# VH-VL binders against Uncharacterized protein ycf23 (ycf23), part 3

Target 1, 265 residues: Uncharacterized protein ycf23 (ycf23), of Porphyra purpurea (Red seaweed) (Ulva purpurea) (p51373)
Amino acid sequence: MTISSKISSDFDKQSALKVITGLNNFNIPQIKQMALASEIAKVTYLDIVADTDIIKEVESVSKIPICVSAVKSKELLKCQKTGVNILEIGNYDCFYEQGRLFHSEEIKLISKETRNLLPHATLCVTLPHILKIEEQVKLASDLQRIGIDMIQTEGKSTSISKTDHLSGMIQKSASTFSSTYTVSSKIRLPIISASGISSLTSPIAFLYGASGIGIGSNIRRLQDIGSMVIYIYEVQAAISSNHNIQQNINHSIQSSKISHQLIPY

## First folded at step 10 (VH-VL; from g5 with light chain H33Q)

Design q6
Fold by OpenDDE, look of step 10:
Structure q6 (fold): chain C 265 residues (1-265), chain A 122 residues (1-122), chain B 107 residues (1-107)
Amino acid sequence: as target 1 above (265 residues)
Amino acid sequence: EVQLVESGGGLVKPGGSLRLSCAASGFTFSEAWMHWVRQAPGKGLEWVGHIKSKEDGGTTDYAAPVKGRFTISRDDSKNTLYLQMNSLKTEDTAVYYCATYDESGYWAMDVWGQGTLVTVSS
Amino acid sequence: SYELTQPLSVSVALGQTARITCSGDNIGSYNVQWYQQKPGQAPVLVIYYDSDRPSGIPERFSGSNSGNTATLTISRAQAGDEADYYCQVWDSDTYVVFGGGTKLTVL
């Protein structure tokens, strides 16, 4: 296996947390904030766009494991040379609103090409929610055959979800959980559940077979590092509770470098 | 050296049929995806269709203008690609190229034959 | 269906730099290839994966791709560069898609 020990351990514990900055996010100050927040909160790894400059910026402020996302193998290849931990084909959400869709065949080709170019890299592939569940299962199986190391699921966006209403978030998360549940029953690869994940829904992902969860849109909306850290703590606390581990978020804050004045309650 | 050589072109009447061949050499043909691309006189390049390798299912896909009329097949034992053209139309008149990838992978065609001319005319 | 748009023609003075564009929706998310075709000859791949050169292609040929436009750049244009140039992508729905081609004239 090419997955690092730490990440693999978090997968095994069903506690892995991925922070997703966005495939189309080139806001370096924001990305640095997210990176620092992620390090403070000790998340499993950070996902950023496949950009060597952004990688350098992130590395300048954080030592957290880095995942880079792209839809082109050559971009991943370029980033792999910098020593990043995970290469991901996916996080397509930024393309959907623009009408750019990625279907199974294209994803398979990108995946196959990437694996051939990078035989020893840790590879993750996102399953598009636009695919029917049967198609997602088939794709996941094919990706497993190709030699992909982990799978990410995503949720279906609705008109409600675009407004960031609670109902939309739950609906989106329900979609990704359905994918997670169905796919996890058919393949052996660890699955990261993403889209609509929050402190409310994060425990559910693991019940449906997820090895980890990805949070993105909600944390990207926060304006400062303190808020980001608190948000991550809330998610982590929820995950811990699901594992019958009572953790006090205040203890987490106290053990961190953030000020108690940042506690919203 | 990787090489593709098309044959079988000629004059045919509308509604007629013609079968083109593409002989491959210099690479493992059975592992390659193969394409047909055509070019009408004085016009641009137009993709006709492809056939995947057996490993990738050996399936075929076609451009809309030729769907239902053209059939792509391959004989890996002979390193030969085929294009069966039925119900030919005047607009099918073109130089037909077979192509495959070498350095560029699945996305491009970096090996081309010399082409064979198909003329559909009454 | 996915479509690629190229200018019909581009002119460049000998020794100068030619730029041929290829436009398509979110073309930056596709791998773009460029082919050169001279009269009576088969197309020749000159750029693949947006900016990579096949073996044997001069460094004068370069490519870029972002947003909605891919560009083939030919520096230090030579008389022998006069040809038709086609951009190409692979799409999940339509598979191989070619642009309409651009006639490059070297003056």
Scores: ipSAE 0.755, ipTM 0.870, lowest interface PAE 0.8, mean pLDDT 92
Fold by OpenDDE, fold request of step 12:
Structure q6 (fold): chain C 265 residues (1-265), chain A 122 residues (1-122), chain B 107 residues (1-107)
Amino acid sequence: as target 1 above (265 residues)
Amino acid sequence: EVQLVESGGGLVKPGGSLRLSCAASGFTFSEAWMHWVRQAPGKGLEWVGHIKSKEDGGTTDYAAPVKGRFTISRDDSKNTLYLQMNSLKTEDTAVYYCATYDESGYWAMDVWGQGTLVTVSS
Amino acid sequence: SYELTQPLSVSVALGQTARITCSGDNIGSYNVQWYQQKPGQAPVLVIYYDSDRPSGIPERFSGSNSGNTATLTISRAQAGDEADYYCQVWDSDTYVVFGGGTKLTVL
């Protein structure tokens, strides 16, 4: 339906930041830490697994907007009744290692079902990185017709991207940037770029057409709230400082030969 | 009342062909995904294939054992589902059911016909 | 290909509770359906979306699904509950997948 004014504003400003706790994260103490850090840093919204108990725990420590993620419509329906801000079909990364994959048709069916059940909810859908770029574009277009409100892209890290060096950091985010760029040129929905994004690469996401970015894995590795806040600050600072020079490098990014097809699966 | 009625079953020799029909009534047929499911004598249920609604592209998908030999089609003006079976094998012997959804959406089959028996034998 | 595993048979005493399991990798991430089939009859949907009942299905029938196991529970078993039961999911690669079926005997 309609994206909240605050979230929409952050999209328009190309400053939206989403913190992702993980679809398989049921560690309540950690989730609460991430929620509190997100509150302190004033991120746009927090993403948690679709669980009413976890929602309650998060609400006890933070007033930031909440997005819940699931792969079943029924789970989202249950959470919608609690008043959460966004319902997301996606964040499938926890399933990949276990061999559970989601393809376009299943995602469309879940999306259609969810929209039918929740005609006025704000819905987000993650595009699986396992899909070819052309398939992602097609899926995104179909989702737009179904009535989805926003799209999230994801990526896959390569062996090279396992390093914390400059080249590795870029490689970690290359897939999601490719998806973001290609999809954003074909649909009107806001796009959240997620997976492998750091303080270094966060400004680049917006050059590729992102309305916001999602961060999770790096935050989940931190052990205390202070460290989490500092990390979020670094990302926010990078976004803010680079907005002024974005126009100067935009042409270079658009002319890049980065393609999702070049990333090994 | 939602109802599905299969017809066209019978005895056929290996390598032969047969076309099954499923007459639908009591619901908006054109909006429904339709499935074929078969059950060999004394065996379990086996999905054969489906055809989507026109709204969802009207495309078909098939189980591996029948792919390339069976074709599912529909005539929405007649509220009829078809299963064209070519190059039949003895292992295709089964009761064939047509099925669709009423309450369950896309994931399940809550409406079934009574089935039609196909026997492939020399 | 995705596979669902069911026990071949389950027995329950009259008036007691029967539990039929359906195992599959990450089956909790799928919507699971259950079908009842009596001899010489077409299957009848008894549970869909893990735990929802179609109209006309008694409340004695319930379903759950989490992790790697879905379960059909039949409370207060009646003689008429004796049948074959099949679990089913919809998979991205293989589409409709049925379990092997479980014969429920009411003693």
Scores: ipSAE 0.887, ipTM 0.942, lowest interface PAE 0.5, mean pLDDT 92
Fold by ESMFold2, look of step 10:
Structure q6 (fold): chain C 265 residues (1-265), chain A 122 residues (1-122), chain B 107 residues (1-107)
Amino acid sequence: as target 1 above (265 residues)
Amino acid sequence: EVQLVESGGGLVKPGGSLRLSCAASGFTFSEAWMHWVRQAPGKGLEWVGHIKSKEDGGTTDYAAPVKGRFTISRDDSKNTLYLQMNSLKTEDTAVYYCATYDESGYWAMDVWGQGTLVTVSS
Amino acid sequence: SYELTQPLSVSVALGQTARITCSGDNIGSYNVQWYQQKPGQAPVLVIYYDSDRPSGIPERFSGSNSGNTATLTISRAQAGDEADYYCQVWDSDTYVVFGGGTKLTVL
């Protein structure tokens, strides 16, 4: 597989954690805060919009591995030329809000084109929640044949209408977990679960066959780096408990307290 | 040199049928998606449909005005694309082009035939 | 179904810059192609992927795409640029969609 050595260990251990800034997020101060929090907490990598200026800004404050996301292969190619080698087609949330939908055939065309242009890059593709589960499995299989390295799932509660209900958050998590379970049972690529995942729900993703999770909106709403780091630690602790590795949890907590934090959590 | 040559156009009465052919050369036809595009006299370009390569499923998609009446097929052993047109209407009168991509990739059509005229008239 | 809208005609003085627009909802999320068609000829691709030129297309042809508008720009317009121009996208639901075409007149 062409999974970057910068992230492969965490995926091999089924403990990868990606912080997602959002495909339509160009708020450089916020993105830099998320990058710093991610580096302090030793997050696997940061997922940002495919924008070469934003890449430079993040690199000015952090050495965290960077993934770039877009829906057009040319934007991914432009970013890869700057040295970024982890690329994603997906994170369709902002497009759903605008009534722009993506179906299997378009995603396969973008993916095949991107793999052809970038034969050695790490490439992840998000399965749209608008596809029926059977269609998601078929798409994932086709993407594996195309040579995609990783799959991301997303939840249905990201519809165009606004909702902040607890029911909507539960529905969002359940949808992405259903996709994760079904897809992981049928294909062999690493799966990243995203949409509505929190410290409380993250163990379910791994039980359902994920190799990693993506978190974004719950971090983006926090106002400071310290709060972001604490949130990430809670997610990491939940991941460690799922692997039944108590020593890893204890060392992670101690390392965080000793190395980079001044505030107990 | 990539070439596409359409044939089979002519005069047909409404309700009739006609089969167009597109002979391809200079590229690996079996790996390409093939398109039909038409243009009524003095009007703009209108996509008719496409057929995918066998590797990509070999399936077809059609524009709404022709769905159910037109059938696109291919014979990879003869490097030939076909358009079977049934239940023809006067609105189907157009120059019919076959098109594909060479340099531009899937999104575009950088190779076109010269077209064949279909006239549907009583 | 997805629709693209173009002006019916555009005029440009010889040697000046012509701009032909193509409007569509969220067209910036699509890859936009442009075709030139001279009378009695098949269309010729002049721009793909919003701004890329096929081999043989002069650099005075350029394209841009953002928001709800894509634009074909022809610098230093020549008499030979007089033609019909069509924009095109590939959409998940409608597949290949052409604009209605724009007649460019070089004065």
Scores: ipSAE 0.669, ipTM 0.833, lowest interface PAE 1.6, mean pLDDT 88

Design q6
Fold by ESMFold2, fold request of step 12:
Structure q6 (fold): chain C 265 residues (1-265), chain A 122 residues (1-122), chain B 107 residues (1-107)
Amino acid sequence: as target 1 above (265 residues)
Amino acid sequence: EVQLVESGGGLVKPGGSLRLSCAASGFTFSEAWMHWVRQAPGKGLEWVGHIKSKEDGGTTDYAAPVKGRFTISRDDSKNTLYLQMNSLKTEDTAVYYCATYDESGYWAMDVWGQGTLVTVSS
Amino acid sequence: SYELTQPLSVSVALGQTARITCSGDNIGSYNVQWYQQKPGQAPVLVIYYDSDRPSGIPERFSGSNSGNTATLTISRAQAGDEADYYCQVWDSDTYVVFGGGTKLTVL
């Protein structure tokens, strides 16, 4: 396990939240806005494209922990040399749109290569939604043996439709939650649920076994830092409410057990 | 010194069979993926297939033109790669190379044999 | 299946820079390899990971890969660089894919 101390506490509490700018996002002003909003809201970390110039630009305005995403180990290595030690193989969204698909064997090869080149870095791998769920579980198991530290799930693309924004989020989140549930039941790695996650859907991720969530497109559409911060606070409030419910359930169980133990006296 | 030496090439009639061998030395054969690549006379390189290491499952994948007719196998105790070619066609006439990686990683083949010629002709 | 396209031939004057292209949809998302093959010889890897050189390959050989095009660049071309050159990627569905090859002629 090589999870960075910069983020490990939030994963240990099963409350990690990352903001994802997107692998095809080179819009420096927008990325800086997202970084500032993420720092203000105390987001666990920011996930950006593996680009050393963009890393420098984010560091010029924010101290937020940075994760970089790529599909090539060499791009991750280049970024690690700048001091970034949280790295992801994934965020395949823009490639699906272009007809470029990633299957289990290629992802395992990239992952083995990256771990070999970077034995001490924190590595996260996204499971492609194009894989059947049984294949996603198999891939996650193989990645655990390779020495990957974290798994991210993603949701299926939705067809073009006239349904509103809420319906699209539910469809995306349902598929990522299905993957989260089945993968978490069979492997021990921390799982990050992404795609269509909002304040409405984020509690489900944690109930299904996630240790963190990723949010991106809903933030990217916002025009200013203030709106981004408010959105992030709404997600964080939903996470906190779920953990309070879990704490109350644990307290009730302990009280019931204690009451039964005290009765014999 | 990493070396690959192919053998078993020759003349064979259409519909016939032939088995190629590739003797490997100078590296840990059991940990390597092994490839077959062919080149028809005057033509370009064409991947035939590969076999993975035992730790990666020991499974094979093939290019579409040979799938179902060719079988790749390995004997890690003898450091030998095999290509069993059945139902040969004149289009299978080529120099057959075995190849593997050393420093380049899985994506590439930086170690090649000298090749063995297979001629499929009546 | 995934396909790579190369020009049939490229000519370069001795001492000048040759550029050989390899075109493929979203090739920038792949790791591109380049092989040199002289007549009667096995291929020799000259570039892997888009731009890295194996041991023994002179630094005159360089590579780049972005968008839909990868390029092998041979600076200060020598007579000994005259050969066929193949690009190659590893694809999730097609596995190892070679381009059709480019004959480099040094004039």
Scores: ipSAE 0.691, ipTM 0.845, lowest interface PAE 1.5, mean pLDDT 88
Fold by OpenDDE, fold request of step 12:
Structure q6 (fold): chain C 265 residues (1-265), chain A 122 residues (1-122), chain B 107 residues (1-107)
Amino acid sequence: as target 1 above (265 residues)
Amino acid sequence: EVQLVESGGGLVKPGGSLRLSCAASGFTFSEAWMHWVRQAPGKGLEWVGHIKSKEDGGTTDYAAPVKGRFTISRDDSKNTLYLQMNSLKTEDTAVYYCATYDESGYWAMDVWGQGTLVTVSS
Amino acid sequence: SYELTQPLSVSVALGQTARITCSGDNIGSYNVQWYQQKPGQAPVLVIYYDSDRPSGIPERFSGSNSGNTATLTISRAQAGDEADYYCQVWDSDTYVVFGGGTKLTVL
């Protein structure tokens, strides 16, 4: 295990927050905004696409720990040379929309290859939600054996009600919670819960065994740094309060003048 | 020197059976995934199947056209790969290559045998 | 099933640059390999992992892969480069997938 002390500390405290810019996000101005917001809010680390130019741009505005995501070991290897903190195989959201699916065998191969190439790097792997829970557990176990340092879960909601925003928000995160709960009971690796995570659902993630949470979709919809920071603060406040989630959510959203409804996708 | 040598090819009637062998040398055979690839006369390359290393479970997977008819196996003590072909069809006529990776990892085949010709004809 | 599409043939003048394409949905997310096959011979790996060259392969051979297209580039084409070229990926469902092959003619 090669996780830095700071990140490990946040995992142990179940307070780790990951900001995800997107695997297909090459919008440098937006990424810089997200990076700056993340630094201001003191999130645990920022996840960006595995691109050395983007890494440089982020480093020019922020000292926040950086995670890079890719689906090829070569891309991760290239980025590792820049000194990034975490290398992730995952964040497949953009590929799902294009009909590109990653199954267990391919992920294992990429993981094994990456670990062999980078024996001392901190590696994270996303478990595809397209896999059955049993398959996710098996994959997680295999990844642990391969030497992966942390796991990220994701999810997809199939039945979201537009008439009940609260229920919809919960429904969107239900899948990743199921994965988190089941996987965390079978492996020792820290788990980052992503997909559908919001200020409302973030405490639930930790309750179900998450070491950290990943947020991205709602932040990516915001158009200014201030709004991004406010949103992150809302999530952090929810995490810290643990049981008093409802008191802070509406006030924060209203005060931020967010143009888009904050719905985790 | 890394080398693969196929043998066992020949003429067989439709519905017949044939067993191909691939002798490996110059690398740690037991750690390698092994592949069979075939090429019909004047046609392109077609993957037949693979067998994983023991470390990776030693399981096999096959292309749809040969599933249920072909069986890949290995004897690590003899550094030999096998392809048992049953219920052969005329469309199975091809040069059969064994292949594996050496430096390229799991995704590529950087070591190939010379191939052995299998002709299925009445 | 995942499919790779190659042009049937490409021609290049001696000393010029040949480009052979391999098209597939989101092929940029795959590791692409290229094989050279001369008549009566076994295939030879010339590019793996999109752009890496095996030992012994001339620097004239290069590869790129992005979006929906991978490309094998052969600079300063020589008569000996005349051959069939196949692209290949590893897919989770079908495992090893080859393109249909491209015949390169050196003029």
Scores: ipSAE 0.886, ipTM 0.940, lowest interface PAE 0.6, mean pLDDT 92

